# VHH binders against Uracil phosphoribosyltransferase (upp), part 21

Target 1, 214 residues: Uracil phosphoribosyltransferase (upp), of Aeropyrum pernix (q9yen3)
Amino acid sequence: MVAAVRVIGGETPLARYVLKVLRDRTTGFPEFRRYVRIAGSILAVYIAGELGWVEEEVETPLGAKAKELAPAGPVYLVGILGASLPMVEGFASMMPEARIALVAARRVEEPGRLKIEVYYSRLPRMFDGPAVVLDPMLATGKTVAEAVRLARDRGASKVVIGSIIASRQGVEYISSLYGDTPIYTLALDPELDENYFIVPGLGDAGDRALGVEP

## First folded at step 4 (VHH)

Design c9 (framework vhh_7mjh_2)
Fold by ESMFold2-Fast, scan of step 4:
Structure c9 (fold): chain B 214 residues (1-214), chain A 119 residues (1-119)
Amino acid sequence: as target 1 above (214 residues)
Amino acid sequence: EVQLVESGGGLVQPGGSLRLSCAASGFTFSSYWMSWVRQAPGKGLEWIGRIYTRGSTSYNPSLKSLVTISRDNSKNTLYLQMNSLRAEDTATYYCAADFEDYLEGYDYWGQGTTVTVSS
């Protein structure tokens, strides 16, 4: 039912605890990566409601029958490289049958324009189910929008976005192009700085999650 | 103007077979999962099965051996093949497009086509 942004930090104190660790400048890369993974698991709990499920009857060890849910079909996680890697792993730990696709993109910055180039992708020829696009930072929204476009062009039945922090501008950008695409994020931050970093944000998620600053 | 229009229902003899069709318009059919659902007189909704974008399927285990779901994305059409029909298969059959975890929560719903199994 979510056609816009759903801010998970308003719904569980665990999300705010994860944000505290990730935002804290003193948090080192091993702990930062760990909590990016935990954020992915929390997102899976909430995004699961957007995915297709079917009722199945199972027999318990007591010989009694129970009706429960199983995935209706394949689910694809589309990770935006690099900082999304532990986030994808966290999500997949909750849904082990999820299939993993990858997109790597770069920003080509010009004074009044931001151009996105996809320089690597590992995508199915056709998505045989919904796609969950995962990127810790939804800053300008342009990289995520390109991943949404790629998934839709390849037949994804539904696209959902998961982030740890989204900017107001990024949410508005996605909504202007894909108003029917739900956005789930732990936090919604108000501003981007001149270098397109989310403020207050958490700094450079790639550098902090991967432990390597190029 | 999203439309799902079921057809192919009617009177069929016990043991017979029937193929239902669902014509879709007003949305990107090839991008949606499609389900068949039925409702027998005086009973609740029963999910029959689902077909994914490229044609893989998932069925209600109690109906799996009796039904086959297929789709033609070039014609925006969904199909339900039913074999060995019995009186208890008498129901209104609906096609639907949705990702809800509850049967009643489908995004798009057809008007239904009635199948009566009787001599």
Scores: ipSAE 0.000, ipTM 0.105, lowest interface PAE 20.1, mean pLDDT 83

Design d1 (framework vhh_enristomig)
Fold by ESMFold2-Fast, scan of step 4:
Structure d1 (fold): chain B 214 residues (1-214), chain A 123 residues (1-123)
Amino acid sequence: as target 1 above (214 residues)
Amino acid sequence: EVQLLESGGGEVQPGGSLRLSCAASGFTVSDNYISWYRQAPGKQREWVSTISSGGDTNYAESVKGRFTISRDNAKNTLYLQMSSLRAEDTAVYYCARTYEIDYSTGWETYDYWGQGTLVTVKP
């Protein structure tokens, strides 16, 4: 099967408001970072349905009993460094018990060849629960695909992808490798430009979210 | 509407030369990464050469020194000049506009492909 892609912008006006702020070229980096964090929190609301839950009984301040939900086990967020950092924080603010893993990767270009290289990671020895891979931009899909591979190789029971904007081509790439991996994104944009930026997109998410331009 | 149309293929003797053309419409070649690929009978599609939006060129090891990729921005056309042709160069040649370059495993994602042009090097 092909991967399911759920476009949250079609489901809540709040997602489109967040996209308006992030896409607007006049938005400065502090406000941009704030709204990347908010996007992470919105993604948590929707991705929660993919995670395992168990019914638990709690006692209210009035001494009455109520049955509500709690996570069935550990949940891992896998942040792609660097623009994902505020997004990971936003997600974790909704689920404070989520564990945080990190992956840093780069494109390595040599005469006649190119690869994605993971040069730093902080991953559990084994994922004893689901993993949510977070990257604001699902452009080519190659870095996200490598993070999905690492989570699966280390036993993640389920892998879900969260982005703010995904390209159609990036979604197709993920689907070609991992057809059973759900993709949640605020927007699905049609194209990439010559430098692999999503169009219309929001520009360089790293520069805009972190305020540091290497 | 985006289109790529290859031409210039045909039959040649070993050691001969051919020039392939790829006419682009609906986009500007100087603003994009454009590549040549080839597929021989019974083989996987193989990357041959790329020219970047900035004009930088790269070649597969098997064709380096024998093939030259170039473009004419005024004509919005991509070229592949092939020299010292070998029997192993026999293939259908495609031009492709793609958002991703993967030199080691081949192209994994493509915006657009042309229909191809056949090059036959007679043994």
Scores: ipSAE 0.000, ipTM 0.120, lowest interface PAE 12.9, mean pLDDT 82

Design d10 (framework vhh_lunsekimig_d3)
Fold by ESMFold2-Fast, scan of step 4:
Structure d10 (fold): chain B 214 residues (1-214), chain A 122 residues (1-122)
Amino acid sequence: as target 1 above (214 residues)
Amino acid sequence: EVQLVESGGGVVQPGGSLRLSCAASGFTFSDYYLYWYRQAAGIERELIASITSGGSTNYVDSVKGRFTISRDNSENTMYLQMNSLRAEDTGLYYCARTEYVEYSTGYEYDYWGQGTLVTVSS
């Protein structure tokens, strides 16, 4: 019943190098965005193992047959707007046939809790394959949980979450709602501050990735 | 037990035509890529034509436009239609199914037929 979390920073030095660049306060927005894109590509390598594949036979230049893998059907990336944009691009560069869906949500302050309102979405009428929900920061888990719910309600055969940094609180929140949903993240950080920022984290991923402070 | 049996070889004059057949048994014919190889006296066996399970075809330049490979999955048979035959087309023609390819060496582990002799002479 507990959501499986896989911390990629423990599995490849490249993920830790990406985290070094993204966490470093001196990293400017163009380099930050580049490394968010690279993080998306790394996540694709690891999340691919959760997706459906079929053996296909291809002919090599030698005229011989080889059996390799192809996606079993359509794969959807569900990007949480805004900082996920370069992350989605990085993931899609590894799987160019992946379809892209989008969810835009905002936090609404309520006494005693954060409420998430989805004010825009571009989703298929039905997910005829697996969905990968992408958000650089899995802080409270509430926005990601809403995207998971939307994908599942519309028939996604499997839902997987990809993040760059997840908080312990966010992982526990997802686990409490969707214990069968795998979470892949480059880092798992121990705490969340009173404004729901991940600590030590990387600051505001939207401001740093997009180069625009609203 | 995989078996491939070629037929249709014979003696033909330059510019003539022959159709070779390869009757297959012992495997699910429709699932496999299939090949025609040729061995002339004094040279190594060479791949001349291939057909994928989906029906896509490929040819070496020396036979392109003259030979046509095809398959009939309902009859478990592959064909090679040979037109505008030349003296250099003389040789043993083998049909084959690749069992395994060792990609680091390019070595093929194939099932082969017994071959059918094609002689192009005046």
Scores: ipSAE 0.000, ipTM 0.076, lowest interface PAE 21.8, mean pLDDT 82

Design d11 (framework vhh_lunsekimig_d3)
Fold by ESMFold2-Fast, scan of step 4:
Structure d11 (fold): chain B 214 residues (1-214), chain A 123 residues (1-123)
Amino acid sequence: as target 1 above (214 residues)
Amino acid sequence: EVQLVESGGGVVQPGGSLRLSCAASGFTVSSNYLYWYRQAAGIERELIASIYSGGSTNYVDSVKGRFTISRDNSENTMYLQMNSLRAEDTGLYYCAAEYDIEHSSGWTEYDYWGQGTLVTVSS
């Protein structure tokens, strides 16, 4: 059964070119970061169709009237720290009025349980509009699912997920919890390895985008 | 464990009033953002009102002027006063609280919803 996922790599050759650069092991961190930013901008073009718009009439410099679109209200980007930073920047460059929220999360093992801990967040008291959750890698889906839960619980009118690469397992996980949450991704990869990295993937997006390996 | 228990729901006619209560255990109400959510059949939960520990409140436009959120930190309880009720206000009402962890500005995964209390505006 296929969840509601839109794979942008099938819709524009530019997305596949971005994927080629990001997947290539020889791509250095400055170029990798640049193309994560470009991926964010491409995602904005496609995700814009999920956001609310209103028709507005404007007067051109020639004194003529034209009807065009403007956002219906506030739009929030929810970036999953760390590699999402250039991705959020790329998205925001297409929609400069978008508000930016941030979530940092980690996996915590307890006897008998594996939990997701949000150890830092900058979130609005209420989302008074749609939220776009951005994470370059949708691997197991658990961190993204937690961000979706936080946005929904704080009143987001709609939640949309954007990634550069999603795994089938991650998509299925999200769909099992939030069946009506759209997922936009440049690529959908078939498998995870034993360490939960997406294969063929692009390796560790954080290390490659930030240029710092802890 | 964070536990919230809602009460005060029932059946009322249009134009009527109800007051919902939410009793909290496992944390101090004074340190939290508190929320009321509503869920109608076939629709996802919608945040309708919030109150910060500093006293500021926020409401969705459909309930502004009709609903009032409040909190009593000494009784560890939150309220939603609902006036001028309409058929579209029918639904399950849930209270929710953000429980911060002492050593970080984040939240740990946990249950922060009660079972909900049903409000029916009809007849």
Scores: ipSAE 0.000, ipTM 0.127, lowest interface PAE 14.5, mean pLDDT 81

Design d12 (framework vhh_7w1s_2)
Fold by ESMFold2-Fast, scan of step 4:
Structure d12 (fold): chain B 214 residues (1-214), chain A 121 residues (1-121)
Amino acid sequence: as target 1 above (214 residues)
Amino acid sequence: QLQLVESGGGLVQAGGSMRLSCAASGFTFSDYMGWHRQAPGKQRELVAKISSGGTAYDDSVKGRFTISRDNTKNTVYLQMNSLKVEDTAVYYCARTYEVEYTSGWDTYDYWGQGTQVTVSS
């Protein structure tokens, strides 16, 4: 079987350069955050193909007519707080009219178990267009799956997932629940460690992107 | 380049034990390996998986089945204890692998040919 994931690192050297900077343990948090933002912009370039577009005619300064594309309707970014914030900003810089929704969740680790608690969300009453769920790390897939569920329950016409690094376990989990949901990621890594970190990964994206370790 | 060769299946009575082996080439310890099964008229389902990060099991086999691997022999095992008639299925060894270069989807599951396990009452 082929997993339903598009790995951008296989398609452009720029994505692999971004991954080099983010994976490198010596990269400080300001540079890490900058490259998370750049990763968001790269994801926008690739995910744009999943979004609706319409032809519009414009007049150039020379008085000539040209047909180009514009969004068919509202597009929503659903950021998983906290490390997704620079990623959402990077995506939005490429599509300034995108609307931003937020989901805040935390992992509650218990012996032999991972629990996901959603403690805050800012979502539209109804999604009147596609939703792009953004989280730098698709580890177990459980937080992202919950965000996908919330978007679908509120009428999102299409849901797409964007990450910087996805685990194979996380991709399989999402595919088992939402096989029709495309996953775009810069890298697909094979493993999770016993604390549910992606290996080789990039460590804790929140600590590294935000510069604050709780 | 990955080859998966399965062995150890057969007929066993309910309450018995059986160990399946999957000899693999062309992968390292850090790759995901799993056992899937398909009963007649049912979809193929994940039974157990293993990575350097740990193991995971389907609820129907927790406490009865154990997945392990021997990195030196590049072999994955499924130890099946307290077998039930409901465990009757073709068991498949599988490895998920990322293709370094592709123009489309670039993850593939590599499958063994399957080994039949029949549990009689």
Scores: ipSAE 0.000, ipTM 0.095, lowest interface PAE 21.2, mean pLDDT 81

Design d2 (framework vhh_enristomig)
Fold by ESMFold2-Fast, scan of step 4:
Structure d2 (fold): chain B 214 residues (1-214), chain A 123 residues (1-123)
Amino acid sequence: as target 1 above (214 residues)
Amino acid sequence: EVQLLESGGGEVQPGGSLRLSCAASGFTFSEYYISWYRQAPGKQREWVSTITSGGSTNYAESVKGRFTISRDNAKNTLYLQMSSLRAEDTAVYYCARVYEVEYSHGYTTYDYWGQGTLVTVKP
């Protein structure tokens, strides 16, 4: 695989436990959503190493001094709507000062060409810090690539991708376009089926995370 | 008023065939992608097949080669031809209108669902 992808499932049993709950077909939507949120928090712990930090001295309640870290500047989370919502909340719970941007996109199938259309966004005029693009499923990589492009076009100093499950094809696609963009994922699944479903995957993340079948 | 109404379900022997229909009203049927889903007792809803407005088709691996999705835009009707039925195909089958077009997980949403039609494959 590419050097930029980091598979968290290989580094902590907690990530594998989260994956067990999310992959299990018997898991109902409230528990599924809860574990998507937990996955977001785990991703924050690992992605924090990609973000800028500065050492600061603080005084404890006992009057003693201690040196600890604080963010070097603003950090932006870019949530891909819809299933990313609990994931964004989980990430933000670990870094409450993170700013939240949103992108909603769809594929428009045209004869001979497939387009990604962004039909809604809430983005800063300028990213004055790093951007973390969050999407539970990195299948083909096309929607995530569009979000990375938007963040870069608006000046993001660094872009990092967080997912729960990524396909090998999606990782390779992102790496071919944005080789310097780190990808953090709980699992790296080997293939997409003929319908672009990640296999073994976890099924439809949107239906399972949001609990509303529109 | 958007409506989707399934029909054609029933009891069938293993190896048998059924044709499900979904009658659509209240919207321009020809412009939408439409999907079939199924839900077996005690299980999560499972995607079965999708047909695009242009007629392209996709199938879940478990039904590929046995089920055929089709549409008749003049009649505003979606079909699912089911053959070589197995006990594990027993489920309530739903048609659903695709709101957002995206086959990647997490981005396909549906805004209207039918009430379902029961298919029982007897042992």
Scores: ipSAE 0.000, ipTM 0.148, lowest interface PAE 11.8, mean pLDDT 84

Design d3 (framework vhh_enristomig)
Fold by ESMFold2-Fast, scan of step 4:
Order: C-alpha cells, then sequence, then structure tokens
Structure d3 (fold): chain B 214 residues (1-214), chain A 123 residues (1-123)
C-alpha cells in the first residue's frame, strides 16, 4: 500500500452494517440511496478530524458558559456527479454550513492519450478552506484525481477524499499523484474486474442509488 | 467477459459503400452508448460516431451525411452504414463501449475496444 488510507469499516460496526446493506444485491434502490446518505454522515464523523476547528464559548439555557468547537473557516464538499448526491447530502446534514461544489466529468480521447474533461462544474473562484472530495466508488481514481487537482489549483490548503468503497488500484493511483491527500473509505477492496467495477464492491453505485439506468 | 467483435471491412473503390457490424457480449448492450472510432495509418484514433441507449446519434463533421450509425438491441449488434467512401476513410474501424455520462465509478474512465476491421478505399 503506497497511499494513506483509513478504512472505517474496521473501526465501527455501523459502517460494516451500512456496507452489508449496500453490497447486498437484493437491496432495492430506495434503501440503497438511504444507506449511501448514511455512509456520507459516517464519513463526516471521521473526516471532521482533518478539518480546522476553534474553541467558541456558548451560553446554556441555564445562563452558564461552556467552551465547545466550531469550524475555523469555510469547509467545501466537492461532489462528483452523479451517485455522490445522496452522499453529499448525508455529509452536509452533519455540517449544515459546509459549502457544496460539484464536478461532472467525461473521458475525451486525444492523440496519444486519454483525458478526463470536466464539462460542468460549480466551484468557488478560490477555496479559502479545506475541500472534501466525495465519490462513493474510488475505482481507478482518475475522476477523483482531477477533482483534487482542481481544488488544489484554486487554493485548497487541504484536500481529503471520502468514498464508500475504494479499490487498491485507485488508492495507489491517487498516491502516485497526491500522496499527501488522505483517503477515508468504509471499505478497501482488492481488485477491479474486466469491466472496471470494484470486486467484491457493490455493483454500479449510480444505477443503484439513483434508480435510473442510462 | 466484455467482448466487442467488428466485421464487414474490406476493399472498395471511391464512392462505394460498406456496412460494418460490431457484435457485443458480456454486458447489457441496450443500456450503453456505443461508438465507432477509426485509426488511419500513422495517425491516432479518432471518433467517428456515437449512438446512445435511447437511439440518439452524433457524428464527426468529416462523416456527417455519409455515414449512419444504428443498433439492434435484440441482436446485441451495432452497425455503421458507410456511403460515398473516400480515400481519407481508409482506416481500421473500432467499436467501443464508452460511458461518458455523470458517473462516480472507474467504469466511465475506460473504453472497451474491439480488435478492429480494416476498410481500404482504393481505385
Amino acid sequence: as target 1 above (214 residues)
Amino acid sequence: EVQLLESGGGEVQPGGSLRLSCAASGFTFSSYAISWYRQAPGKQREWVSTITSGGSTNYAESVKGRFTISRDNAKNTLYLQMSSLRAEDTAVYYCARTYDVEWSSGFTEYDYWGQGTLVTVKP
């Protein structure tokens, strides 16, 4: 393993229960989408440690003072369209002031190379805080890598990746480009099949989360 | 598992016609956009045409009005009807499964290619 990856499935039975529901081929799309949302919320709990925090004093209903934490500045979620949508919502439900950016990408054949083209984005002009790139499946890592590049190019001081399932190949690819970028995932699966799906995986996250097969 | 097999290439004279076929197996053919690409001698592969799962078509400017892409989902087969062929159309023609819609899996980052079929336009 060449990249820093934190596998949350080893740290809480709740993450493994979520994985059981998402991996089960009999799970229908409404329940699948619900558990993608729950996975996003779990990722928020663990990724929060990578974000900046400051102490704030609050007054309780009893008039007493307490010191607790608040975000040190803006936090950005960068959702890779499409299956990431319920995941982004799940994350944002835990941190309602998080700002949401979106990236849609496609592959473009060029002489001598294959390029990832971002054909739609909603990004801040400048990231004045950390960016969390969210994609349920970190398979080859190429689209996630492009989102990381965009965030870094626009000033993100820290970029973190969150996924539900990552492949070893995808983790290694990210590490080869951005070894300092932490990857948080519920599961780390060993291989990609000939169709480039993660194995054992959960199949096609977009079809299963959105209920629409293009 | 995923396999694409092209056929129908050959030698034709300028102005002639050919129909290429691509037999697909190992995936749900009707659910994917499928494309034709070509590679001329000494050049890189270039996109020729795409047909979506819903039947919408798009063409490279160089072949518009001369080529027609179609699909038969019952036979898991893609077609390219080529007419008014020119010397510039000489190439190995490949069919490819591409998936360039909004997607979070590595599946969108790869094309599955067939082995190709040679088309030679020569007087």
Scores: ipSAE 0.000, ipTM 0.127, lowest interface PAE 15.1, mean pLDDT 83

Design d4 (framework vhh_enristomig)
Fold by ESMFold2-Fast, scan of step 4:
Structure d4 (fold): chain B 214 residues (1-214), chain A 123 residues (1-123)
Amino acid sequence: as target 1 above (214 residues)
Amino acid sequence: EVQLLESGGGEVQPGGSLRLSCAASGFTVSDNYISWYRQAPGKQREWVSTISSGGDTNYAESVKGRFTISRDNAKNTLYLQMSSLRAEDTAVYYCAATYEIETDSGWETFDYWGQGTLVTVKP
């Protein structure tokens, strides 16, 4: 059972071209990163409809009046550190006024126990506008769900998720927790493998986008 | 080696209360993102409640105000206190624990599910 998920690959051939490049195992990291950025820009075009806008009257160089749209207020992008960075930049290139927040989290193992730790964040004290959570891969949805929780807890008026590839399981997970949170993704893939990678997917987005294999 | 064992299900009258337990081994309940789900006969699995590693709680709209999720660190056990039970709450209730592994693309998760415990609210 899924809430609002919009699969952009069904709406524009450009999204499918981006997916072709990103899925192709022969695509090198510079081109992969370039197309992650392009994916972010495409997501901005579609997600813009979820954001607040106001009509503004402007005067053209010809002295005529025209009514167009301007942002109603602040918009925040919430990037999960790693492969989301080129995607965040791609989105921000379409909306330069957008503010950027960042989250990095890790699992820490201690003798006899496990601990989840957010080890870095750059978040506003309060989100005084909508938040767009960006992660190239929505696999199980747990990482994205935590980012949505952080944004909602800090007052985000609306939260929207953008991904390049989402799994059906991840979409269902987010919908079960946050049914009012729209999900925009270039592709919706049917399954996860034994290591919880999306299949057919694009492999490890971080390794492929950043060109550094630690 | 993670295992979850649910208990506390049974038959109850409308308006009654039950407390479900989820005993955990191979991990620490207080430090994990842990959820309750339920599945009624012939229906899809529905999320019920989550408690984060930091102790923040969330609830499905259908149970908000009636159910309370909590944990007991000494017993390494998760609880779901259910009150004002209704016929539509009849389901098998499952406990799920999430482990997150950081990758360059974000993080990947592994879920462990319990075997479930049946709750029947008599019409």
Scores: ipSAE 0.000, ipTM 0.122, lowest interface PAE 17.0, mean pLDDT 81

Design d5 (framework vhh_enristomig)
Fold by ESMFold2-Fast, scan of step 4:
Structure d5 (fold): chain B 214 residues (1-214), chain A 123 residues (1-123)
Amino acid sequence: as target 1 above (214 residues)
Amino acid sequence: EVQLLESGGGEVQPGGSLRLSCAASGFTFSSYYISWYRQAPGKQREWVSTIDSGGSTNYAESVKGRFTISRDNAKNTLYLQMSSLRAEDTAVYYCARTFEYEASYGWSTYDYWGQGTLVTVKP
């Protein structure tokens, strides 16, 4: 049994419009970044259902009373640096009280395998609420899996993953390690190339979102 | 051991052409993104061009339309065809292999660099 992935492109045409802009090779970096931000906001709408909420009574300007929802406690966004930055901002624009944690990782070639090394993190000492791990590209799943591990090791009892494009391989990898960890993605693409880019994908999300090739 | 060795640099007049080569050994060349960078005297290294394993290419705005990157996986060799050369193209040109996961992080880390080849554009 594999973990369920929720493909938002099947649930709203707005997600497919965002994917059209991001996939188009002619889209320049300002528009690409804008639509990564919009993707983050769409993900917030869908992932909100995984988060804790409480009913609160408010008085309207008409003096009438209404019961509505507010967050039950702290929510953490865990952004995988670098292309996740506009995505994190898009998510946080929908939930301004969300706290932001960061993980930076690199791949290191070892004899017979590819290893993921976390070389920088800004994480709370303890997660006292749910964690949403955000990476525009869920390719091999190895970097996202490492971020999930770090969040769980620091007390996050619930972790949710959000991506713009996920590969079948990446979803299967996460499922193999973390069972029913929810994965929300705008698109599920079938293949990875030899450099671990998702195909058809959108190319290099970092270069395209940040506008700087180091 | 991983090794990258650049060649083909030299002196050329403005408007001229040169072809640089980078010979790779010690790793599966066909599986990696390989890039060209350059460093002019007194300046930081700047990215020039990248090619993926499938042959898709990207270029810095300053060289777009003038330079062409290509690869020969059978010979483990990377090329940079330079045309319409300008004085500002004068630099040491480096070949680089990346270890960063590119889809999310961009072109931020290269663990193996060549020794470089000097290109001088003089009248």
Scores: ipSAE 0.000, ipTM 0.148, lowest interface PAE 11.6, mean pLDDT 83

Design d6 (framework vhh_7pa5_2)
Fold by ESMFold2-Fast, scan of step 4:
Structure d6 (fold): chain B 214 residues (1-214), chain A 124 residues (1-124)
Amino acid sequence: as target 1 above (214 residues)
Amino acid sequence: QVQLVESGGGMVQPGGSLRLSCAASGFTFSDYYMSWVRRAPGKGPEWVSTISGSGGSTSYADSVKGRFTISRDNAKNTLYLQMNSLKPEDTALYYCARDYEIELSQGYTSFDYWGQGTQVTVSS
């Protein structure tokens, strides 16, 4: 199965302007973080179409009635720590009622096995609405896939992925596991390098967004 | 123990073909992305190609795209690299490498196990 991937960079010049700032090696960490936040807000505009809405009638200051939309129920953002933090804030600024969940994960080897370990999480007891999994870099897709699994296991019938840059390899990995999970990304890049950084990419999103190199 | 053993290297003329193999043992082969990495004389390592655990996803360095094909046989725990239209610039020691992802959300990964390498020499 091929995943449904929507590349926002092809749809608005603003996404490409954000990518210019984030890709530029001369961009310092405060500006990088600011534009990760802006990317989160842009993703919210596009991902909103995947979320449930209901029509509500309001009375204007002129005493007239108007029908507009409101969320049908709770919406959850699932931020993958660490570089997703400004991205989550940017998304939430567009939808202040969105609830925020967090996942931190790493690979752990057992004899003969590769396993993703969630070593920290703040997840709802039950996802009683859609979940939006946010990670700036969808490189191999393996941590994002684990976050999707956790959301589904806890009742999320609809999961959407948002990234700033996705690799073709990572999109295909998500497709192989979760063909019904849409992926929204500002850019889709073709390759991973010898350290599995996305190429052309933007380098290490965590180092650049958080200003601390491990 | 994890073990990766490359074979299939040799000398070939420009425009020729070679098929490299890597026999993997000591881990569940189908759970891992696998890569080919090369080191040319006097240079650092250069990533060549990667394949997903299922074999459904592949990626290639621009320098080899259209000429090389990565594949795997999970029943035999074997990784392959079919190299066509070889150039003198492809001369290098070729390593089979296992993917090890570190700080996944930050996009950083590396290789945790490498084979001994197999020499490919492209010359007339």
Scores: ipSAE 0.000, ipTM 0.134, lowest interface PAE 13.6, mean pLDDT 84

